# Designs tried in a protein design chat: VH-VL binders against Proteasome subunit beta type-11 (Psmb11). Part 32

Target 1, 253 residues: Proteasome subunit beta type-11 (Psmb11), of Mus musculus (Mouse) (q8bg41)
Amino acid sequence: TTTLAFRFRHGVIAAADTRSSCGSYVACPASRKVIPVHQRLLGTTSGTSADCATWYRVLRRELRLRELREGQLPSVAGTAKLLAAMMSCYRGLDLCVATALCGWDHSGPALFYVYSDGTCLQGDIFSVGSGSPYAYGVLDRGYHYDMTIQEAYTLARCAVAHATHRDAYSGGSVDLFHVRESGWEYVSRSDACVLYRELQKARSLEQELEAKACGIYPEPATPQGARECKELFVEQEEVTPEDCAIIMKTETM
Key: E = the ipSAE of ESMFold2; O = the ipSAE of OpenDDE; V2 = 0.75 times the mean of E and O plus 0.25 times the DockQ between their complexes.

## First folded at step 11 (VH-VL; framework fv_zagotenemab)

Design w03 (from v03 with heavy chain E103S; at its last look DockQ between E and O 0.48; V2 from the best seeds 0.00; counts 0 for: pae E 10.2 > 2)
Fold by ESMFold2, look of step 11:
Structure w03 (fold): chain C 253 residues (1-253), chain A 120 residues (1-120), chain B 112 residues (1-112)
Amino acid sequence: as target 1 above (253 residues)
Amino acid sequence: EVQLVQSGAEVKKPGESLKISCKGSGYSFTSYWIGWVRQMPGKGLEWMGIIYPGDSYTKYEKNFKGQVTISADKSISTAYLQWSSLKASDTAMYYCARLEYDSGWYFDLWGQGTLVTVSS
Amino acid sequence: EIVLTQSPGTLSLSPGERATLSCRSSQSLVWSEGDTYLHWYQQKPGQAPRLLIYEVSNRATGIPDRFSGSGSGTDFTLTISRLEPEDFAVYYCQQDTYYPYTFGGGTKVEIK
């Protein structure tokens, strides 16, 4: 599994591979790895699909209730806090799920990492899953905040495609989503093998052009990418009777 | 039997007050939202507002805010729709309905309706 | 606010015929991949509305299988495969993807 998300000038990008136990995303809806949660919010998943589907169904319902009661769109930070609180009620079950929450709220584009142990971190770049080390390699080299939309799409596709080539548990297609101020949109689904072949051809051509133009390779001047990660922790004592009631309702879903 | 039972038809004059009721039975009244829907004669359905009887939180649609009051008494499982001063344009059928929100926000249970007629 | 436009306004048919009712949304009603919050109600003369179809294609409890729903995005259809005399009524669509939740104007199915 390889999932990634990054925040940039024009919003938040989320992308993931589509490999599943059924071999087809269409045949196994529970294998979906980028999951809409609200009009302006997406989540990723790296846990079991059944557990994640239950969590996101409960989360979607709670966000609708809060939007109706409070009259405003859910914040990404508030959603991350809520999800962390929900997971705290199940901490002893060793679920070991990690998610990236991607969205656009009144404060602009935002991205949070939420792990089943209650960890909640704000940042500009996250990748989750067995393929994430390979995805981070590409992201760290190519990311900058002021990318154009097309540069961001290319970066996300390249990062996931590279990870599918290197990671045995990643593959299939690359799903790409873009969260704008108006909401999320499903940008594309591209065959990962095709993407990787096109990347390999482009790298080979680039190497040929560099070798022809220069007899000596220059030393690397600077790292290709940098990212900012602001740590934000959700306190474990935030679990309330209403949060537990929400979790107990998942037993009927 | 799960049901919503509304109070009977009303004939009123402009300027009079009115409070109509909607009693829920056969389910946990405080666990579901109750909505009010207006249907003017020969017209479609208009959502007026909702209440969560568990904590009395209310939310009104823009065209009805300040025009009516929605309330509930959870001790008798009853929701209310009130006017302080009726207008002839308030002549309509008024429905209460239970809002299903676990899989979507739609009305899965409807009261029988209360006809309100406002005329001289 | 999302406007739901139902067409036709009136559909005049005979018992046994197939009825096809349209509901068009001013913008997409897709909440998430595969989830679309468009619902249908039936209102017989002198009666309260009743839920017919929820989330595009799911029949409510006790609704005959001659009623079916379909569509996605902005275009939705309610189909009654063989009209029965009790099916002559007004049909409303309703969305809950975006607050405020709204109803369509209705389609009256009447005897030709």
Scores: ipSAE 0.006, ipTM 0.476, lowest interface PAE 10.2, mean pLDDT 78
Fold by OpenDDE, look of step 11:
Structure w03 (fold): chain C 253 residues (1-253), chain A 120 residues (1-120), chain B 112 residues (1-112)
Amino acid sequence: as target 1 above (253 residues)
Amino acid sequence: EVQLVQSGAEVKKPGESLKISCKGSGYSFTSYWIGWVRQMPGKGLEWMGIIYPGDSYTKYEKNFKGQVTISADKSISTAYLQWSSLKASDTAMYYCARLEYDSGWYFDLWGQGTLVTVSS
Amino acid sequence: EIVLTQSPGTLSLSPGERATLSCRSSQSLVWSEGDTYLHWYQQKPGQAPRLLIYEVSNRATGIPDRFSGSGSGTDFTLTISRLEPEDFAVYYCQQDTYYPYTFGGGTKVEIK
């Protein structure tokens, strides 16, 4: 899994890969790892898909209850603290859930990291999942608060695409979201492999142009062997609709 | 049987006080919100307010704040709507309803209604 | 305050006909993706309201299949595929996406 979010001048960008791994390494259909919590709130998810979905369901319920009582829209900070508190009650259960909660409230755009141990941190950049170290490598080089919207989109796509290229547990597509003052927007879904190739080509062209401008004729780099991206064609075993039914039954106890 | 049973019809004069009741049965009364809805003769439905019997938290609709009092006695699974001084304009059908919570709030259970007539 | 506009105010139909009732919201009722809090109630003459549809399209317990709800954002529809004699009533939409919660003005379905 690779998820990321970062705050910039025009709001918050959230992005994630879509590769899902079920506990038994059975490739589950493309899972959405960026989950809407509210019109103005998004959460990224890393961990067991079932656990994450349950937490967000409970979170939504609690937010609706608070809204009824308080008559206020949920704040990003308040939501993050609530989620952290909820998760902290289940300390000791092998629940490993990491989330980046982002949104736009009366205080402006905000981003929080929330972990199943009750950790809650505010910040400007978070990446969660097995691919996060690779994503951070890209984000740390390209991030600045005053980015244009296009630069931010490109940075997020690049970070996830690079992570998916290196991380065996990340892949599929790159989902991109933008949290604005008016609410979150779904921006795009792109194939991670295609995106990575396009980004590599663009960088190579840029380097060539810069080299030409500097009068430095790079010696022809000997083509280091294109390691064939072994398309692990994970055969999409048709998860029969029956397996989705089991998750709904356990909620009535 | 899961039900809400309201008190009977009331005929009152202007200036009199009134307290009508709504008794829940067949479910955990303290686990569900109770709302009051007014329906004036030949008119639509109006939110008056809600109460959570578990902790007696009460919220009023703007137009009814200060005009009525909503309360509950969880020991007898009963919610109340009260007027200190009735007006002719308070003539209406009053419904209590259980607010079901499944992400959204909707009234899944209704009382039979209490007709309140205020006339000189 | 969210205004729910129901149309038409009165719908005159015969038994066996299809009824289509509209409820329009002054703003989007989407609370989050997949969560839209619009509900429908039926009120027969001299009776309390009854829940028909919750969250746009879910039939309440005991509601016949001839009742269906649809819509998104600001536009919602209650459909009765084939009117039965017992279906002549007033129908109300209600939202709880925003406080204060509000009802529509109602649509009366009457016998032609």
Scores: ipSAE 0.757, ipTM 0.887, lowest interface PAE 0.8, mean pLDDT 89
ESMFold2 (binder alone), look of step 11: mean pLDDT 89; pTM 0.905

Design w04 (from v03 with heavy chain D102E E103S; at its last look DockQ between E and O 0.67; V2 from the best seeds 0.00; counts 0 for: pae E 4.6 > 2)
Fold by ESMFold2, look of step 11:
Structure w04 (fold): chain C 253 residues (1-253), chain A 120 residues (1-120), chain B 112 residues (1-112)
Amino acid sequence: as target 1 above (253 residues)
Amino acid sequence: EVQLVQSGAEVKKPGESLKISCKGSGYSFTSYWIGWVRQMPGKGLEWMGIIYPGDSYTKYEKNFKGQVTISADKSISTAYLQWSSLKASDTAMYYCARLEYESGWYFDLWGQGTLVTVSS
Amino acid sequence: EIVLTQSPGTLSLSPGERATLSCRSSQSLVWSEGDTYLHWYQQKPGQAPRLLIYEVSNRATGIPDRFSGSGSGTDFTLTISRLEPEDFAVYYCQQDTYYPYTFGGGTKVEIK
């Protein structure tokens, strides 16, 4: 499995391979690993499909309740804190879920990582899954915040395609999503093997052109920011018994 | 037996107050939303508002806010719909219904209805 | 506010026939991909409504297999594959994707 997301000037990109199991192949059709939460929010999937489906169902229900009571959906940050709180109350249930929440709210494009142990981090780049080290290698070299949309799409496709080449548990196609101010859109699904071959051709041509231009090299990618959500939102309270009670009621519904 | 039992039919005059009841039994009353639905004679269904008896949170449809009051007494598993001053146009059948909301919000259990007739 | 338009207003059929009831929404009822909150109710004369179908196509407990729901986005259909005498009633659709939650105007299925 390889999933990634990054925040940039024109929104948040989410991309993933379509191979659908942790340790075995599944028959076609390919699975999807980028899941809509609502019109302006996507979540990635990592861990077991049942665990992720459970958490997305519970999260959607809670978000609908908050929309009803408050008249608007929570921010991406608020949603990430909610999900982290929900997961921290259930950490002893052996649920292995990692999620990158990709959205656009009043603060602009936003990206949060939430893991089933209750970890919540804000950042510009996240990749999860067995293929993530390879995806990070590509992202670190090519990422900058003010990329054009086409540059961002190319970077995401390249990162996932490279990971599918290197990681035996990643493969199939590359799904690409873009979260804009108006909401998310499904951009493309491209065969990972074809895409990788195209990227290798482009890499070879670029190396030839760099040799002719006396070794001009691209600037290194900006490292991801890894501030914990708790530190970033100091005004927010730690998980309380009240939060756990809400989660327990949601689970019983 | 899981059921909602409403109070009996009412005949009232304009200007009078009225409080009708809806008693839930056979399930955890405080764990489900209760909605009120009006059906004018010969007409369709109109959502009026909902209440969560666990914390008494209420939300009204805009045409009914200020016209009625929705409340609950969780100690006796009963929800209420009340008017401070009835009008002839309030003549209708009123249903309470339990709202299921695990994923969607739909009415999976209905009371038998309370006919309210307002005439001078 | 989302308007649900049901058609036809009245459907006159005989027992054993197939009934097809339409509900059209003024805007998409998809809250997120895979979550569409459109429900169907039956109301027999002199009785309270009862739930038939929830979330487009899921049959409520105790509802016979002859009732089925389908549709997507803005267009939804309730199908009764073979009418029984007890199926002559009024049918309502209801949405809860967007507050305020609303009902359709109803389709009366009557004996021809």
Scores: ipSAE 0.261, ipTM 0.639, lowest interface PAE 4.6, mean pLDDT 81
Fold by OpenDDE, look of step 11:
Structure w04 (fold): chain C 253 residues (1-253), chain A 120 residues (1-120), chain B 112 residues (1-112)
Amino acid sequence: as target 1 above (253 residues)
Amino acid sequence: EVQLVQSGAEVKKPGESLKISCKGSGYSFTSYWIGWVRQMPGKGLEWMGIIYPGDSYTKYEKNFKGQVTISADKSISTAYLQWSSLKASDTAMYYCARLEYESGWYFDLWGQGTLVTVSS
Amino acid sequence: EIVLTQSPGTLSLSPGERATLSCRSSQSLVWSEGDTYLHWYQQKPGQAPRLLIYEVSNRATGIPDRFSGSGSGTDFTLTISRLEPEDFAVYYCQQDTYYPYTFGGGTKVEIK
């Protein structure tokens, strides 16, 4: 899994891969790892998909109850604290859930990291999942608060695409979201492999242009062998509708 | 059986006080919100307010705030709607309803209604 | 305040015909992706309202399959595929995406 979010002058960008890794090697259908919590709130998910879905369901319920009682829209900070508190009650259960919660409230755009141990941190850049170290490498180099919307989109796509290229547990497509003052919007879904190739080509062209401009004729770098993207054709085993029924029954206890 | 049972029809004069009841049975009364809905003769449904019997939190619709009092006695699984001074314009059918709240807030269980007639 | 406009006000049909009822919202009722809080109720003459459909398209317990709900954003539809004699009633839509909660004005389905 690779998810990321970062705050910039035009809001918050959230992005994630779509590869589902079920612990038991069962290829789960493409899972959405960016989950809407509210019109103005998004959460990224890293962990067991079932656990994450349950937490967000409960979170949504609690937010609506608070809105009913308090008459206020949920704040990003308040939501993050609530989620952290909820998760902390289940300390000791081998639940490993990491989330980036982002949104836009009366205080502006905000981003929080929430972990199943009750950790809640505010910040400008978060990445969670097995691909997060690779994503951070890209984000740390390219991130600045005053970037344009297009730069932000490109950075997020690049970070996830690079992570999916290196992380065995990340792949599929790159989902991109933008949280604005008016609410979150879905921006795009792109194939991660295609995106990575396009980004590599663009960088190579830029480097060539810069090299030409500087009069430095780099000696033709010997093409290091294009490691064949082993298209792990994960055969989409048709999850029969019966397996979806089991997940619904455990929620009634 | 899961049900809401309301008190019987009331005929009152202007200026009189009235308290009608809604008793829940067959479910955890303190775990569900109860809403009150007014229906004037030949008219649609109107939200009046809601109460959570577990802690007695109450919220009124703006048009009914100060006009009625919503309360609950969790010991007997009963919600109440009360007027201190009735008006002729209060003539209506009044429904209590259980509010589901897991996802959406919809009324899955209704009382049979209490007809209140206010006439001189 | 969210205004729910139901149309038509009255629908005159015969048993066996298809009924289509509209409910339009002044604003989008989408709380989040997959969560839209629009519900339908049936009220027969002299009876309390009964929940028919919750969250746009889910039939309540005991509701016949001839009832279906659909829609998104601001436009919602209740469909009765084949009217039975017991289906002649008033139908209300209701939203709870925003406080205050509101009902539509209702559509009366009457026998032609």
Scores: ipSAE 0.608, ipTM 0.829, lowest interface PAE 1.1, mean pLDDT 89
ESMFold2 (binder alone), look of step 11: mean pLDDT 89; pTM 0.903

Design w05 (from v03 with light chain Q94L; at its last look DockQ between E and O 0.39; V2 from the best seeds 0.67)
Fold by OpenDDE, look of step 11:
Formats: structure tokens, sequence, C-alpha cells
Structure w05 (fold): chain C 253 residues (1-253), chain A 120 residues (1-120), chain B 112 residues (1-112)
């Protein structure tokens, strides 16, 4: 899994890969790892998909209850604290859930990291999942608060695409979201492999142009062997509809 | 049977006090919000307020704040709507309703209504 | 405050005809992706309101299949495919996406 979010002058960008791994390495269908919590709130998810979905369901319930009682829209900070508190009650359970919660409230755009141990941190850049170290490598080089919307989109795509290229547990497509003052919007879904290739080509062209402009004729770097992107054709085993039925039964307690 | 049963019709004069009731049965009364809805003669439905019987948390809509009192007795699964001093303009049908949660809030169970007539 | 405008105010039809009722919101009722909180109620003469449709398109328990709800964003529709004599009533929409929760003004379906 690779998810990321960062705050910039035009709001918050959230992005994630779509590869889902079920505990037994069974490739689950493309899962959404960026989850809408509210029209102005998004959460990224890393961990067991079922666990994450449950937490967000409970979170939504609590937010709706608070809205009924208080008559106010949920704040990003308040939501993050609530989620952290909820998760902290289950610290003894081997639940490993990491999330980046982002949104836009009366205080402006905000981003929080929330972990299943009850950790809650405000920040400008977060990445969670097995691909996060690779994503941070890209984000740390390209991030600045005053970037344009296009630069932000490109940075997020690049970070996830690079992570998916290196992380065995990340892949599929790159989902991109933008949280604005008016609410979050879905920006795009792009194939991660295609995106990575396009980004590499663009960088190579830029380097060539810069080299030409500086009069430095780099000696033709011998094409180091294009390591064949082993298309791990994970055979889409048809998850029979019966496995979806188990999640519905636990709601009656 | 899951139901809300309201008290009977009331005929009152201006200035009199009134307390009408809504009794829940067949479900956990303390686990659901109860709302009151006013319907003036020939008019639409209006939110008055809500109460959570489990902790007696009460919220009023702006137009009804200070005009009525909503309360509940969880020991007998009953919600109340009361006026300290009735006005002719309080003539209406009053409904209690159970508020259900399924991501959204909606009234899934209604009382039969209590007609309140205030006339000199 | 969200304003729900129902149209028409009165709909005169005969039994067996199709009824289409509109509820328009002053702003989008989408709370989150896939979650829109608009509900429909039926009120027969001299009776309490009854839940018909919840969350745009879900029929409440015991509601006949001739009733259907649809819509998105700001525009919502209740459809009665074939009017039965018992369907002549007033219909209200309700939103709870935003506090305060608000009812529409109602549409009266009457016999022509």
Amino acid sequence: as target 1 above (253 residues)
Amino acid sequence: EVQLVQSGAEVKKPGESLKISCKGSGYSFTSYWIGWVRQMPGKGLEWMGIIYPGDSYTKYEKNFKGQVTISADKSISTAYLQWSSLKASDTAMYYCARLEYDEGWYFDLWGQGTLVTVSS
Amino acid sequence: EIVLTQSPGTLSLSPGERATLSCRSSQSLVWSEGDTYLHWYQQKPGQAPRLLIYEVSNRATGIPDRFSGSGSGTDFTLTISRLEPEDFAVYYCLQDTYYPYTFGGGTKVEIK
C-alpha cells in the first residue's frame, strides 16, 4: 500500500494506489484507499481493509451524531482526535491501522496522521503504507507549500507511481483527490505503470534539454538494461459473492 | 409491536398549560431519539425539537426554543411536549416520531398525533 | 438553512396514471460520496406521516414497489408508477444532510 497526503496553498492533495492484498496474498479487487468521510473530509487507509472500513463506518456514525447534537460541521482536528480516541480503546488488539485524515474546515486546510495506537499528529506531509518510504523520497524533493495545482498533482502522481514501482505491495492505479474549500474532488485515476513510464520519459527529456542548454554533452550513458517490468499478471481469481456476505452479519450486535 | 402512542386530543383556552405524551413500546426506548413535529391546520410539517431519552439531551429548533418544553421519562418509555401558556396560534396537530440512524437520520416510526385546539 | 422546494404543489391524476413528484434543494445534499440524505414521506388524510423512501432510493419496509425514488445533488424525484386509490395523499421530502433538518412544503396528489 502507498497512500499520501500533503497540504499546500490550494488545499490538500490525497493520493493512493489501488492494489489490495488480502492476508493470504490473494489479490483482492482494486480497493479504494482514499475514503470519503465527509464532503470536506478524506481519509487514506493503510492496514487491513476490513478494519479500516469498520473504523470509518464508526467514525461517520459519531460525526453524524455530533452534528445532530451540536449542529456543527465536523472539524478536521476534531475528527482526527475522535478517530485517535476510538482506536486507542482497542490498543490490545493486533490492529495496525494508519491513516492520513485531511480536509477543509473553518480554520482552512488541515492534515493529520492517525494511528491505531492512538497517535494523532498534525502536519503538512504524510505517507502511510509499505510504499511510504519511497513516496517520501519523492515528496521531500519536490514539495513546497506554494506549488501550483498542476505541480501538486504531478508531485502526488509521481510519488505514488515511484512507490508502486519499488514496493511489491503497491500497484494498480493511482487515485488522486484534491480537497478544496468547497469540498473534496476526485481528480483522476491513472495506471501506475503507465504513469511511471511517462514520468521517466518526461524527466529524461528535461535532463537532455538542460544538458544541451549548459553545453555539457553527456557521453551517451550506455542504456543500462530496461529491467523487464515483470507484469505479474495476478490472475484475478473471481472472488465469489459469498465472501462479501460475512461482513454484513456482524452489524446486528 | 413497535409503536408510538400519543395522548388524546386536547381542547384548551389561551393561557392554560398543557402537557401531551408519547409512549414507545416494542423497542429500546432509550436507544432512539424522539422528535416532535408540528402541523398547523392545512400546512406542512415543522420540526420542533428532539430528545434522547437515554440521557435526556434535548435540542429545540429556533422557532420553538423557549416556547415549549420537551422531556422524557425513560422508566415508562414516555416523551412529553408541554406548554406553560397556550396561544391560539398553538392550534395544530402534534406528532412524535422515532429518529432512526442509517448513515442518515429519518423518522421511521410515528405516533398517531395529538390534536391541540386553543380557542377562547 | 436548506430550502426544499417541492413541485408541483398539487398534482391531479386518475387512478392508474403515473405520478412524478419533484423535490429540489437549495444546495447539494451529498454528505459524502454515495451518501445523500433525502427522504420521502406519505401522509394520508387524517393520518400521521409514513416513511416511504429513505436515502433517495431505498424503500421502507412494507412500501409497494410502485413507489420509487431517484435523484442526485439537488434534484430528486418520487415516482408512483401506477396510482392506486390509496395513494392519493400529501407527500413530503426531508433532508438531513445539513442541520437544521428541513421538510419540503409538500405535494398533494389528488384525484382528478
Scores: ipSAE 0.754, ipTM 0.893, lowest interface PAE 0.8, mean pLDDT 89
Fold by ESMFold2, look of step 11:
Structure w05 (fold): chain C 253 residues (1-253), chain A 120 residues (1-120), chain B 112 residues (1-112)
Amino acid sequence: as target 1 above (253 residues)
Amino acid sequence: EVQLVQSGAEVKKPGESLKISCKGSGYSFTSYWIGWVRQMPGKGLEWMGIIYPGDSYTKYEKNFKGQVTISADKSISTAYLQWSSLKASDTAMYYCARLEYDEGWYFDLWGQGTLVTVSS
Amino acid sequence: EIVLTQSPGTLSLSPGERATLSCRSSQSLVWSEGDTYLHWYQQKPGQAPRLLIYEVSNRATGIPDRFSGSGSGTDFTLTISRLEPEDFAVYYCLQDTYYPYTFGGGTKVEIK
């Protein structure tokens, strides 16, 4: 399982693989791991699917009760604290649930990590699941708060696709969600293997073009030229709009 | 047996006070919201307000705020609807209903109704 | 405030016939994906409303399978596949997705 979420200037991105674990059987790729909680709030699933589904059902009920009493839904922070408190009440049941709450409220885009032991952390980046170390590797290199929407989508897709390539328990497709001020939207579902190959192809093409530019024979064609070719690096700021457009042309629906 | 039992029919004159009751039994009365519904003769159903008996928090629908008082006595598992000064337009059937939210979100349990007639 | 419009106002049918009742909402009743809080009640003269269908399509406990509900978003339908003599009554839809909660105006199903 690989789930990730990150906060940036245009909202919160949530992405996950779709592989379902049926014991050792890997041929069930259609699992949803990013779950709408309400119109402006998403949650990720990690740990057992039954535990996560139970907590989201209980959470929605408590949110509706608070909406009835108070006339409005709690903030993302308030919702995260509520979920953490509810999990603390059931701590003795040995539930192993980790989730990222992704939303937009009056304070802007917000992202919280909640774990079944009552941990509640605010942050800009979270990845959870067996594939998360691989996803973090990509996220830590490419993340910055001021990304464009297209850069953010490419980063999320790359991070999950890389994790599905390396982690045996991750795979299938990459689901991508974007939480804006107006609410969440389902952006795409892309085959992870196809996506990984397209990302590798785009990087290879970029590196080839930079090599040909150096081969147009400038006198210092050696290490300084390579360092000055910023387009040879994988960082998201340095990815061309054409690379992003190629990935974005992968149809969802 | 899980039920809501309301007080009996009332015949009153304009200007009189009235308090009708809705007693819950067979469940944890303080754990569920109770709503009051009016049905005027030959008309449909309309909400008047709701109460959470656990702490007596109440909400009134706009057309009923200041016109009635909704209350509860949790020691006897009873919710109340009260008028300080009845009007002829208060002639109607009044129901209480429980909001169920353990396995969904709907009003599953209804009292039998209390007919209130206000005329001289 | 959400307005529920039921049609027809009156439905005159014979026992054994199929009844189809409509409820239209002035706005979407979806609270979250998969959570739509539109319900159907039956009311006979002199009796309290009885819950038939909750959350669009779920039959309440003890309700015969001839009653079914369907719809989404703003348009909802109650179907009685074959009317029994005890089914002649007034039917109301209710939404409790968003406060304030509201009823439809009712559809009277009567013997032709």
Scores: ipSAE 0.767, ipTM 0.910, lowest interface PAE 1.0, mean pLDDT 84
ESMFold2 (binder alone), look of step 11: mean pLDDT 89; pTM 0.892

